# Designs tried in a protein design chat: VHH binders against Jacalin-related lectin 10 (JAL10). Part 7

Target 1, 292 residues: Jacalin-related lectin 10 (JAL10), of Arabidopsis thaliana (Mouse-ear cress) (q8gwi7)
Amino acid sequence: QKLDAIGGKGGKQWDDGADHDNVAKVYIRGGLEGIQYIKFDYVKDGKTIDASIHGVSGSGFTQTFEIDYQNSEYIVSVDGYYDKSGTMQALEFKTNLKTSEVIGYPKGTTKFSLGGVNGKMVIGFHGSAGKVLNSIGAYLTTAPPTKSQLVGGLTGGEPWDDGSNYDGVKKISVTYISTLIRSINVDYEKDGQVVTRYHGMKNGDTEEFVIDYPNEYLISVEGTYNILPDDNVLVIRSLIFKTSKGRISPTYGFVSGTKFVLESQGNAIVGFYGRDGGAFDAIGVYFSPIPS

## First folded at step 1 (VHH)

Design d4 (framework vhh_7b18_3)
Fold by ESMFold2-Fast, scan of step 1:
Structure d4 (fold): chain B 292 residues (1-292), chain A 121 residues (1-121)
Amino acid sequence: as target 1 above (292 residues)
Amino acid sequence: QVQLVETGGGLVQPGGSLRLSCAASGFTFSSYAMGWARQVPGKGLEWVSYIYSGGSTEYQDSVKGRFTISRDNAKSTVYLQMNSLKPEDTAVYYCARVEYTYSGDTYFDYWGQGTQVTVSS
C-alpha cells in the first residue's frame, strides 16, 4: 500500500520504492529552516542497502535512528510536522518496540501521521525535496507474525514450536482427560496444502474444532492453568477457541486455576508453540493480520 | 470410600452374548474414565476397553467389533456388552477407575472384585 506524501508542493519528487523487507536506519538533519535532508538504509534479502540522500548534504549535525531488524523491530508509523509554507520542520519515528526523539522544531506546525495501521509496517518512503524536505509519504506492507507470551508451566515438559509460516488454521483436535489437556493436533493450511502438527499424548477424550478457512479465522485461545497436586507441576487445564465469525468452541478439559487469553485485535492465529510431556504444560500462539 | 461392584458374569456358549455391569460409588463418576481388564487363566492381566469421561472409547484389538463399552452417568454404572464370545474370552473381568500420571501413563487406582466369564459348550 502507497500512502500519499503530506506536506508542501515544492521541491523535486523522490521515491525509494517498496522493494524492501524492512528499514534498517534513518539519517535526518534538522535545522531552523526545516529538515535539510533525510536518508534511509533498507534491508533486502538479509543485507543493508544504501538509498539516496533526499535534500542537501553538508557539514552539520545528523541524527540517526536505528531499527533492530534482526530482532523483528520495524517502523509502525511516522509523525511529521510542517509549517505554513509546506516545509517539513520535524519528524518522529515509532517502531513496535520504541519511539524516536522528535527530530527538528515542531512548534507552530501542522502535525500528521503516516502508518499506525494495526498489523502494517513501513518498508519504504517517497516525497519531495530541494534545499529542505517538502513532503514525505510511505509504503506499507503486512508486518511479520508476532509471537504471544507463553502461558502455563514454563519449566515442565519439552519445548515445541510449529512456527508462523502458515496461512491459517483449518482444524484443532484437542485430547483431554477429567483434569487437564493432554494434546492438540492442528491442521494448518500452507499454499493450498494441509500441514498437520501433533503435540502431546493421545490417551483421552478427543474433540475437533473446525474453522472455515479462508472465510473464517481462529482469533483467540482462552484457557486455564494450575498445579497438579500429586505431581507438583503447572499444566494447561482447559482450552476454549474463538473465531472471527464470533463462534466459540466448547470448553475442553477442566476449568481450574489462573485464566489466560491469547488474542490480538485485527489478527488471526497462524501458529502454535508450547511445552508438553504427559500433560500439555504451556501454550503460546503466533498472530498475523487478518487480510482486508 | 470408593467401591466398584461387577455383575453379569456367567457361563455362555461360544457365539453367545453377555452384558457386564459395574456399579460405582464414593466418587464423582462422571469425572473419571472407566475401564475393563481381564485375567485369563494362566496369563497376566489384559486391558479390554476404556471409556473416557466425555464418552470416547478404546478397545484391545482382539475384542474390537465384538465388545462395546458404555456408561450411564445418572446410574454411576459402566457396562461391557460382549458379543460373539469365544473360548479365549474366558476370564475374570474387572471394572476399574482410570487415572493418569503426569508422564501420561495410564493406571488403575481402584478395582472391583471381579466377575467370572466362562465360554464353553
Scores: ipSAE 0.012, ipTM 0.403, lowest interface PAE 8.3, mean pLDDT 88

Design d5 (framework vhh_8h63_2)
Fold by ESMFold2-Fast, scan of step 1:
Structure d5 (fold): chain B 292 residues (1-292), chain A 121 residues (1-121)
Amino acid sequence: as target 1 above (292 residues)
Amino acid sequence: ELQLVESGGGLVQAGGSLTVSCAASGFTFSDYAMGWSRQAPGKERELVAGITSGGSTYYADTVKGRFTISRDNAKNTLYLQMNSLKPEDTAMYYCAAEIRVESGWTTYDYWGQGTQVTVSG
């Protein structure tokens, strides 16, 4: 997706394109008359690619903003500030993890935003520049799935991971006894096919929570964990599921101990990971943007 | 009425240091970008350092790494710390305020009378 450049009509058009996996670093030279140049380092196939400088190079104070792309940081949006003459006066970059300082002077200017679209990341830039930066636009693509924290007993049992390479969740079957969760069985959809993954012990009462995917998304896993009597190990004691249509499952298991909520605004759960052994020890999820 | 009064200029030997100051009055100092420009006889005026209301700085390549611009909004004062001075730094140094008009920014600046810096060697 190409977002149109915003700002003035001056300068010569430039375009870094969209053939990148991420942005690695931003270089900006700001000044009293405007942003004098901008340059981006991009990532492609795990390697940094240098792009051209846009504007006037060779003098002044350069500020930099680094994206930790190796730890899943990406640019979500850019705020720009241009004056009445159509000169870009200031820029501010926002990632999923942090916000840059404002580069330049935004007072008395017109503010605009590029990006900030749920589930999208910025992978490229275009615009116009001459003596100063006149306009800036962006290229967006789908952001990668994100991994939640792991909750519950972090040292007991053995780890398992279904990953995030699914389109959505169609059904969760929970097996439980009066004191704890024993297992989950998850029906995922991938390319129109059902993929089933099972974790834990099958002995107990089993209940199903069906999701009307793709018209409804699983968005939240809530529950409790506590020490199992006589074993001195933390296990998942209860689970509750919530959907994008406001539907809430029954409580499975027994509410006891520390409460957790695994939820991310605007995102659906597309995978599970955790730990199990003689009990269901820990749970975590993968989030992906709701496609709307 | 806007007033800018520069001070601190003088004669200094090559390799030495000097700080020039600018006392501002007649406007809300903290709201405006401020700068230092210099002009030697027969040469064009050069902007050597600038600082925005937000604290972002600019330096000309001729002075980068040697000069430091700073502001004290409580004292309405702008500073330029000049280190490792060269004979080529000899010039009249002017304080400037970048004035925002109601309809947006302009290229019009108010300048003081200047302070002379002479580097011998």
Scores: ipSAE 0.000, ipTM 0.152, lowest interface PAE 17.1, mean pLDDT 84

Design d6 (framework vhh_6qgx_2)
Fold by ESMFold2-Fast, scan of step 1:
Structure d6 (fold): chain B 292 residues (1-292), chain A 123 residues (1-123)
Amino acid sequence: as target 1 above (292 residues)
Amino acid sequence: QVQLVESGGGLVQAGGSLRLSCAASGRTFSDYAMAWFRRAPGKEREFVAAISWSGGSTFYTDSVKGRFTISRDHAKNTVSLQMNSLRPEDTAVYYCAADTEYTVTSYEDYDYWGQGTRVTVSA
């Protein structure tokens, strides 16, 4: 999706296009007369692409804002500030993980925002520039999934990873005994088909938690982890699931030890990863933005 | 800080039912796992039933499974033990206990205790 440029009509039109996977770095020089130039490094097929400077080099220091694209950071929005003549005076960049300083001089200006649409990321920019930046617009695409921290026992069992390339979760079957979680069996949906992934040992009581995907999303996994009785190995002891409609599962397993919550505002869980062996040692999730 | 007061004990014939209640004081009730223990005449305390802080998980000693049901009411700050099909061997003083960690097998793990309520089951 192309977002129209906002600002004045001065300067020469420029367009970096949308043929990128991400933005790697922003270079800005702010001056008293306006933003003197802006430049972006883009990512395509795992490589950084050096793009043209828009505006002119001038006196002052170039400020930079780095995006950790290798760890799934992306720009969600940019706030701009333009004066009465339509000259861009300041910019502020927001990612899924951090917010930049306001770069430039925002006093006495009109504020606007580009992006900030749940489920989307900025992958390109366009606008107009001459001696200063006059206007800026953006290109949006669907944001990639993000990976949670791994909770539980980080050294026991063997690692497993379902990845994040699913449309949603339809059902979770939990196998547990009186002291801990033994396994999970997850039914994902991908392109209208159910994909089932099983992790852990099958011995125990099994309960199902069904999600009404796509009308309902899994949004939270909470639980506890603790050392096994008479053992120094940390394992997942209990699990509780919560949906976008406010529905909460029963508690599965045995509530004991350190509590955790895996949840991200505005996001659904679309994948699981973890560690398992004779017990379910650790769990983590992948988050993807909930549409609209 | 939790203070616990038991009620509902009494005399009942074998095969009858009693409902024990434990009233917990104050703002921290939902942070605690709750349990019932009992002490028969001339014996030490034994575990009966436990319920997690959320109320979603319960555990019972084998001798009461299917006969006793533990539940909690967060609005009333109470935990209850519904005792059905009572037997003479269920005769004991019943104690309510609270702990931040969910435990099922040792009374030594529980930080807070009520004074007890007496249950007598006649043959």
Scores: ipSAE 0.000, ipTM 0.079, lowest interface PAE 24.4, mean pLDDT 83

Design d7 (framework vhh_vobarilizumab_d1)
Fold by ESMFold2-Fast, scan of step 1:
Structure d7 (fold): chain B 292 residues (1-292), chain A 121 residues (1-121)
Amino acid sequence: as target 1 above (292 residues)
Amino acid sequence: EVQLVESGGGLVQPGGSLRLSCAASGFTFDDYAMAWYRQAPGKGRELVAGIYSGGSTSYADSVKGRFTISRDNAKNTLYLQMNSLRPEDTAVYYCAKEVYISGSETWYDYWGQGTLVTVSS
């Protein structure tokens, strides 16, 4: 998807295109006359692409903004500020993880936002420039899945990871005893096929929570973790699941200790990771945007 | 450590030519704008020419059409080809790397001893 350039009509059109997997780094030289140049480093097939500079040198300073693309950081949106003559005076970059400083001089300007479309990330830029940046536009694509924090006992058991390469969750079967969670069994959907993954010990009571995917999405995992007194290890004590239709599961296990919530506004859970041994030690999730 | 080592200066007659070189180390050369500054006797430091990572160039009005800045990213080397030299080009020439400083009039850091260019009959 190509978003139209916003700003003034001056300068010569430039276009970095959309044939990229991500943006790695932004270079901006600002000044009182406007943004003097902008340059992007892109990523394609694991290689950094050095794109052209847009604009020219002048009196000012160069600022950089790095995107941690190797840890699934991506640009969500750009806020811009242009003056009455249509010269871009300032830019601010927002990722899924952080916001840049306002780069340049926004006083007395008109503010706009470029991007911020749910489920999309910025992979390219276009616009107009001469002696200053006059306009900026963007190319959007589907955002990659985001990995949550790991909660629970972070050093016990053995790590496991189902990954994020699933379309959705159809069913979760939880095995538990009166004091803790023993295992989960997850039915994922991938390209119309059910893929089942099991983690933990099978001994205990088992309950199922069915999701009506693709009409309903798993959006939240809540729970508690606490020490196991005999072994002085942290384990997951309880789990509760919530869906996009407002459904809430029963509480599995026993509520004890520190509470957690794994949830991200506008996103569905598409994968699980964690740690397990004799108990279910830790849990984390992968989020993917719910289609708008 | 960032290191810039200038060479190629010397004494030339008016109308002569020189090529200056700057060997760069201690940073990713390809990612940074590079520049040549000069300081003439009794004057402040002047930006002579700049080159951005993508190859775009800029020149001081006094040298435009006579000097050419270029870079060899494979060799981590910056060049300044100086043609039709004039007595007023007499200065110590410094190689500079761009600086990421907000709110500063300093466009570039410069390093090393520089290289002296004297244009005299």
Scores: ipSAE 0.000, ipTM 0.094, lowest interface PAE 21.1, mean pLDDT 84

Design d8 (framework vhh_7d4b_2)
Fold by ESMFold2-Fast, scan of step 1:
Structure d8 (fold): chain B 292 residues (1-292), chain A 121 residues (1-121)
Amino acid sequence: as target 1 above (292 residues)
Amino acid sequence: QVQLVESGGGVVQPGRSLRLSCAASGFTFSDYAMGWYRQAPGKQRELVASISWSGGSTNYADSVKGRFTISRDNSKNTMYLQMNSLKPEDTAVYYCATYSFEDTGYVEDYWGQGTQVTVSS
């Protein structure tokens, strides 16, 4: 998706295009008459690609903003500030992990936001520039799935990971006993097919939580973890699931110890990872944008 | 030959005003953004105020905002710093410099020799 450039209509049109997987680095030369130039390093097929400078090299400070694209950081939005003549005076970049300093001089300007669309990331820029940056626009694409923190016992059991390459979750079967969670069995959908993944021990009571995918999405996993007195191992003690339609599952297992919530606004859970052995030790999830 | 020459420094009592001037020669003054920097005893040099090549934009350090005013007259190749409501903490050597940027920080292409401002009883 191409977002129209915002700012003045002065200067000469420039366009870096959208044929990129991510942005690696932003270079801005700020001057007191306006942003003097902007330059982006893009990522394509795991490699950084230099793009052209837009504007002119003159008196001004080159500030840089690095994106840790190798650890799934991406630009979510850009806030811009333009004066009454339409000259870009300042820019601020926001990623899924951090916010840049305001680069330039924002006083007495009109503020706008470019991007900030849930589940989208910025992969390219366009605009107009002459002796200063006059306008800036962006190209958006679907953001990659994001990995939650891992909660529970982080040293016991053996790691497992279902990954994030599923369209959605159709059903979770939870096996539990009166004191803890024993296992989960997840039915994922991928290209119209059901893919089933099982993790943990099979002994215990089993209950199913069915999700009406694609009309309903799993959006939240909450629960508790606590140490087992018998072996001093942290394990998942209880689980509760929530959907995009406001449905909440029963509590599986026994509420005990430290509470956790794995949830990301506007995103669905599309995969699970964790640790298990004799017990269900730890859990984490992958988030992906809920389709429009 | 490039020169920046500061003048107007001196000893003043708290609450008084002082006006610094920076006379530029040997380059096209109107093509350069300019700044006033200061270095207090035992402290690092800091940017106090800056002004664009046209005079259309200015910036100030928070410590001087509302008290100091930077200006320039391109026809006279001169930059000014009007310092009002002076405080003892404003005591420093004040430097005129061209205001430019590098990849690693603020860079001054040309510097004056500095002028002493002392605010004391």
Scores: ipSAE 0.000, ipTM 0.153, lowest interface PAE 17.1, mean pLDDT 84

Design e1 (framework vhh_vobarilizumab_d1)
Fold by ESMFold2-Fast, scan of step 1:
Parts: structure tokens; sequence; C-alpha cells
Structure e1 (fold): chain B 292 residues (1-292), chain A 123 residues (1-123)
């Protein structure tokens, strides 16, 4: 969706559009008069697109802000500062991973925030400019799922990956023995259909943890990993699940060794990946923003 | 045809000992990992002890230090020596064969179980 431009009504309207997958780089030139120009490099189909300068190219100092789009960094919001004449005096960019310095001179200005909608990323900009930048607006789209770190034994077993192309988790069945986790069986939902994925060995006690999707989301996987008794193989020893409604599962398996928590504020778990063989060696998750 | 035949179960008092045996046939016994599982009344089946083709052993925490798994490749026989038996050890004990040839480590998948032998620990 299109977010209206905020600032003054001076200058000529400009629009970079929304036909982009991401923003690669921001260029801002400014001085005491305000932001002289702004320019964005966009990403489309894996390549960068050089967009037009908005404002005047003058001789001032150019500051840049780079987005690591190849590693799933994206702009979540922009804070702007405009004076009583409607001239944009400063901007600050926030990504899912970092925040820029305040670029320009914010003292004595009106502050606004553009974006910051949970589950959305900025893919384009529009506004108005003449000798200075007068207003700025943005185009939002759904943010991509993010991949957690992999925890547990990173060298044993074989890798598996369910991916992140699911709407949510409806049920997790855990098979365990007195010393470790043997397998998980996950019921995902995609476009109203249940998709089941099984990983690990079927031998052991099995218990189910049911999630009331879409009224409730799986948000956390917690557990422990340790060396297998009488072996030098590191495996997942225990698992605990937590939901958006504050429900916490029983502890599955046996608490032993190094603790881990896979959780991301404002996000639900929408996929699993890991390693397994005769035991469940390692686990990781995919996060997607919970709808506001 | 793979066959696993367990024997040696029975009734013992708490603190007693039993030795279970599993006679294996129909496969090259020395080349496969072997294990003992148990199932108590009203509970799921659990892995008790495993032994690789190379002789390395692994145990469930509940039996470690009390039970000893061993194998005699010349006799195609798997053993479980159970010492300091407790009422909670009461279960049907099953011999299990590893799925893969020359597999090492107790992470081997198990594809065949015997009929079981009952162990009752009670006064």
Amino acid sequence: as target 1 above (292 residues)
Amino acid sequence: EVQLVESGGGLVQPGGSLRLSCAASGFTFSSYAMAWYRQAPGKGRELVAGITSGGSTSYADSVKGRFTISRDNAKNTLYLQMNSLRPEDTAVYYCAKGQYYDTRGWLSEFDYWGQGTLVTVSS
C-alpha cells in the first residue's frame, strides 16, 4: 500500500513507484538550507536500478546509507524532520537490522514517522522537491520471512528444510525418549489446506501440541542440546513451545546441556529447518510478522 | 528372514538381577548395531541400551550404571545384564536390529523387533 507524503506542499511531485523488490542504497545531499536532494538505488529481479535524483545535485556533501538486501535487510521505517516552511531538514532510516545516523539538522523541526507497520517493508518512495526536498512518502509491501540461526549439533545427520512458504503452524507432534528428541511432525496451514512434514525417527513416546491458528500463533521454540551419552555427537535433548496467547507446552525430552531460545519480537514461526539422522541433531525456524 | 528371539525374563524382587538374551538369525549379526527397548504397562516404548557393530555402547539415563549391554558375534546373541532392579523396570523387553549394514553409533535406525520377554520386579 501507498503511504501519503508528509512535509510541505512546495516543489514538484516525484514518484519512484512500487515496482521493486527492495531498496539497495540511499543517497542524501544536504546543508543548512535543508536536504538538497535524495536518491535511491532499488532492487528488481536481483539487480540494482539507478533511480533519478530528487532535488538539485549542487556541490554539497553526500551521505549514504546501504541496505544489505542480499542478506534480507530491508527498510522498515523512516523518521523525517521538516521546518515551518515545509522544507525537509533531516531523515533517519531504520531497517530490520540497524538504524542510520540522523542525516541533516533536526533542531527546531517537526518530527514524523513514515512506515513502521508490522509485517511490512518499504520498497519505494515518492514526494515533492524543488531546490530542496519538501515532502516524502513511501510504498509498503509484505516483508519476507527471516531465518533463525541453527542450534544443536551442526555436523551430525543430514540437513532438511521445510521452507517458509506457509501461513502458520497448527500442530507439532514430538517423538522423544528418556534422553533426547527423536523427531517432529509439523502440521502447517497454506491457503486453508493442512500440509504435514515429518523429520526424524518414529521410535519413542509421541505427544501433540495443538495451536489454535489463526487465532493463536507459535512464537517460540526453546530447548537444550548436549553430547549423546557414550558418543561425541551433539543432539537436541529437550524442546518447549510457546504461543502468542501465553501458552507454554510441557517439556519434551530431557533437559541437559546448553539452553537455546528461538524467538523474534512481533513474529510468528512459519517454518522449521534442521538436521536429523538417528536422533534430532539440530533445529532452526523461519519467522514471519504477526498481522496487526 | 530376520528373526530375533528374546529370553531370560521373569519375576525378581527389588535389588535383584536378570540377564536377558536375544538369539538372532537371518542376517549377518556382526555387521549391525543392536538395541534393547522396553515397554511398561500403559507407557510408550523406550530405548534402554544400544551397541554398535564395533562394540560401542549407549544407555538411557534411567538405567546407566545398572544395566550392561553386550554381544557375542560368534553365537549371534545380544545380552542385557540388569542389576539393582527397581519396580519401575517392570516392562516387556524387546531386542532390536539396526537397519543399515556396518552402521556405527547408536543413532542407527532400527527396523525389526522381537516378540519381547516380560520382566516383573515385585515382591
Scores: ipSAE 0.000, ipTM 0.104, lowest interface PAE 22.7, mean pLDDT 85

Design e2 (framework vhh_6qgx_2)
Fold by ESMFold2-Fast, scan of step 1:
Structure e2 (fold): chain B 292 residues (1-292), chain A 124 residues (1-124)
Amino acid sequence: as target 1 above (292 residues)
Amino acid sequence: QVQLVESGGGLVQAGGSLRLSCAASGRTFSSYAMAWFRRAPGKEREFVAAISWSGGSTFYTDSVKGRFTISRDHAKNTVSLQMNSLRPEDTAVYYCAAQSTPYYWGDSNEYDYWGQGTRVTVSA
């Protein structure tokens, strides 16, 4: 999605496009009349790509703002400040992890915001510039998934990870016995196709929880974990699933011990990870924003 | 008018640290941008760091970026420069300066008010 440029009508149009995976670094040079130039380094296929300077590279001082894209940091929104003549005076960048300082001089300006759309990240910029930056706009795309904490028995069993490269969850089959969870079998959707992943032991009662993807999203996994009396190991004892339409599954397994809830407001569950052995030891999820 | 007085200069070994302070008197400087400039023996005055009137923007010359941190305390009318990992090339008299406008942070000619300076000596 292309967000229109905000600011003045001066300068020449520039456009870095949207063919990027992320923004790596922002360069801003201030001057007498406002921001003299802006430049972005982008990320594409794991490599940083230099873009052109927008504005003038004359005498002056350059401020930089780095995005830790290797640790899943991304720009969520940009606040801009332009004066009554339509010259950009200051910019402030907000990521999923932090907010930059206001870069430039916001006194006597009009404030605006680009982005801040739930589930979206900024991957490109466009605008107009001459001797100063006159306007700035942005390109948005779907933000990458985030990884929840791991709950349950953190040292028992063997680790497994389905990853986050799925569009959504279509079905979860839970196998359980009277005291604990034994396994889950998850049907994911990816590019219109079902991908099935199985984790744990098949011995027990099996029940299915079907999600009407893409009209409905899995948004919450809650449950309990507790020590097995005979083994002194923590295992997942019960699981409950909740969808974006307010549907709540039956309780699978047996409620016992410490309660947990894995959910994030505005996000859907798009992947699972955990640990298993003779029992289902631990569970975690990947969250991806629900489309606007 | 605004009177600026620097303090905190001294002698340090290379790799050491110093904190410079600039106190404003005569009136509040909360509406002014504040900067540090330095002048080494036999050289011209050069820009070091600046902080906006709101405290929301900071600017550094490339040679000190990552080593020096500028900050301000509006209640005390003070701007400070924390200097870490000092090098012999940082040896200079450091000056505090103030301006209300324009937006050009690195040009000493744009600053309205100046302190008399505090001496920093970094030995090899």
Scores: ipSAE 0.000, ipTM 0.167, lowest interface PAE 17.2, mean pLDDT 84

Design e3 (framework vhh_7d4b_2)
Fold by ESMFold2-Fast, scan of step 1:
Structure e3 (fold): chain B 292 residues (1-292), chain A 124 residues (1-124)
Amino acid sequence: as target 1 above (292 residues)
Amino acid sequence: QVQLVESGGGVVQPGRSLRLSCAASGFTFSNYAMGWYRQAPGKQRELVASISGSGGSTNYADSVKGRFTISRDNSKNTMYLQMNSLKPEDTAVYYCARSPLYDYSWGQEPYDYWGQGTQVTVSS
């Protein structure tokens, strides 16, 4: 999707296009009369693309904003500030992980936003420039799956990771005892086939939570973790699942200790990762946009 | 602080029954899987039966399946082993043990606290 350029008329039109996988780095030179130039380094097929500057070239201090594209950081939105003549005076970049400083001089300007569409990322820019940046627009595409934080006991057991390459979750079977979670068994769907992944120990009471995928999506994992008495290790004590249809599972396990919620507005859970040994030590999820 | 006390052992004829009890104190009993272990003369200690904290899951050694039943009463902090159809091969000192919350009780070390043991002798 192409977002129209916002700002004034003037300068020469420029267009970096949308044939990129991500943005690697932003270069901006601000001045009292406006942003003097902007430049983007893009990523394509794992390599950085050396792009042209837009605006006036010359000496001066250039501010930079780096995107950790190798760890799935991407630009979500850009806030811009233009004056009465339509000259771009300041810009601010937001990623899924951080926000830049306001670059330039925003006083006495009109503010606008590009992007901020759930499940989409910025992969390109266009606009107009001469001696200053006059307008800026963006190209959006579907964002890659986002990895949540890992919650629970971060040092016990062994790590496991199902990844994010599944279309959805069809069923979760939870094995638990009176004090903690022992295991999960997840039925994923990938290209019309069921892929089953089991993590943890089999001994305990087992309950199933079935999701009517693709008419229903798993959207939230809530639970608790606490220290194991006498062993001084943290483990997952309880789990609750929620779906896009407003269904909430029973509480599995025993509610104890620190509460956590793994959810992201507009996204479905498409994968799990964590740590397990004799207990289910830690859990994390992968999020992907729910289709419109 | 943690204490496990076994009772109910004795001398019986083959084919008879005994019920062992383990009284637990010094910890939240329902939070721990528990097990019965035994040590026969000239043998290493072996897990006989284990039970989850809730009592919903049980495991047995192949040699005792169908003859022994493990149970627990969390309101009394007590675990039981009902031993039916006793054989001379069941002669051993029986130990109550607190397992860690994880499933390493079946044939694996480590185990936590153990009781002093109770002697079971099956004589012809």
Scores: ipSAE 0.000, ipTM 0.156, lowest interface PAE 15.7, mean pLDDT 84

Design e4 (framework vhh_7b18_3)
Fold by ESMFold2-Fast, scan of step 1:
Structure e4 (fold): chain B 292 residues (1-292), chain A 122 residues (1-122)
Amino acid sequence: as target 1 above (292 residues)
Amino acid sequence: QVQLVETGGGLVQPGGSLRLSCAASGFTFSSYAMGWARQVPGKGLEWVSYIYSGGSTEYQDSVKGRFTISRDNAKSTVYLQMNSLKPEDTAVYYCARETYYDHSGQWAFDIWGQGTQVTVSS
């Protein structure tokens, strides 16, 4: 999971290692001669670590790039720009949610990329530095699951959350009545064991949608939500599931109101969260990268 | 005994109209929500429209603006007016009555009739 440093051969080797859960913040001091130093704040066990500066403190401006690690933001890739003397001139950071500005001066440089592998995140850096940053490399690990938006009735019922610590979904049993969704029962797999979670009311017709995990992944939840007639309650009215093998479930419930799609390219659904009461009020999912 | 008798199906050309009727007996019709469901060849059952005891109506997105559900409590009859019919509307149409009022305030419907065949073909 160690990506070799790219850039010049000058400077002294530095290595922040891979014993981190995430990167919290990037500090770069640049000047006309190149990037003078780089510093990373890492996250470990929910706390930020104020790490070492790599390079030399000097004249120049300091730019920062913050990662919202508390909301599951992480670095997916870094683009670097080095000149013919082997000095790093600019860096650009890409997260799962945003792209930084180009930090430094990329004119007249050779461009390279670190990372950008589907399902991987950057958790550490290494390289070489002296008077300037000469080279940079990265450590990759499997990216954590990401949380979708919550769709449906956001104020009714009670919240529930299965979390994202499952390997995959093996089966979804949907209980519905002709007008709406009442409940879901999800069979997850975790370390070869089936873990079942039930949410909602049990009254209604039940249908099963079986996934051939790990040869097939649940990738999409589509549906509708609407206000119930003669009531001011917003609930999930219908659900449809789609798999990585192109299978599409029957439509469960009644197609009515606002349509939603919970899907993320290259990712499988590995968990559910939502709200439920007398009806299934709201739904959201956790995405994790599909193994290649 | 609950009985629902559907009539009004038949063969119609695309763009045509049909009116389905469902005559109910064996229960207090005005106290129950009523609906229409259809079984498309090669597919499962899908719900088309509902009319609640209070008169509120709902339609599946594929039929909105084309189908109209209504009821006549004096005749214990529910109707489905189908306009601008498409080949994909070809199905057996079933009349349904709510099967229970769940104390969470939710409704379920069940099919009690034999259905009526609607074929949209040119």
Scores: ipSAE 0.013, ipTM 0.514, lowest interface PAE 7.5, mean pLDDT 87

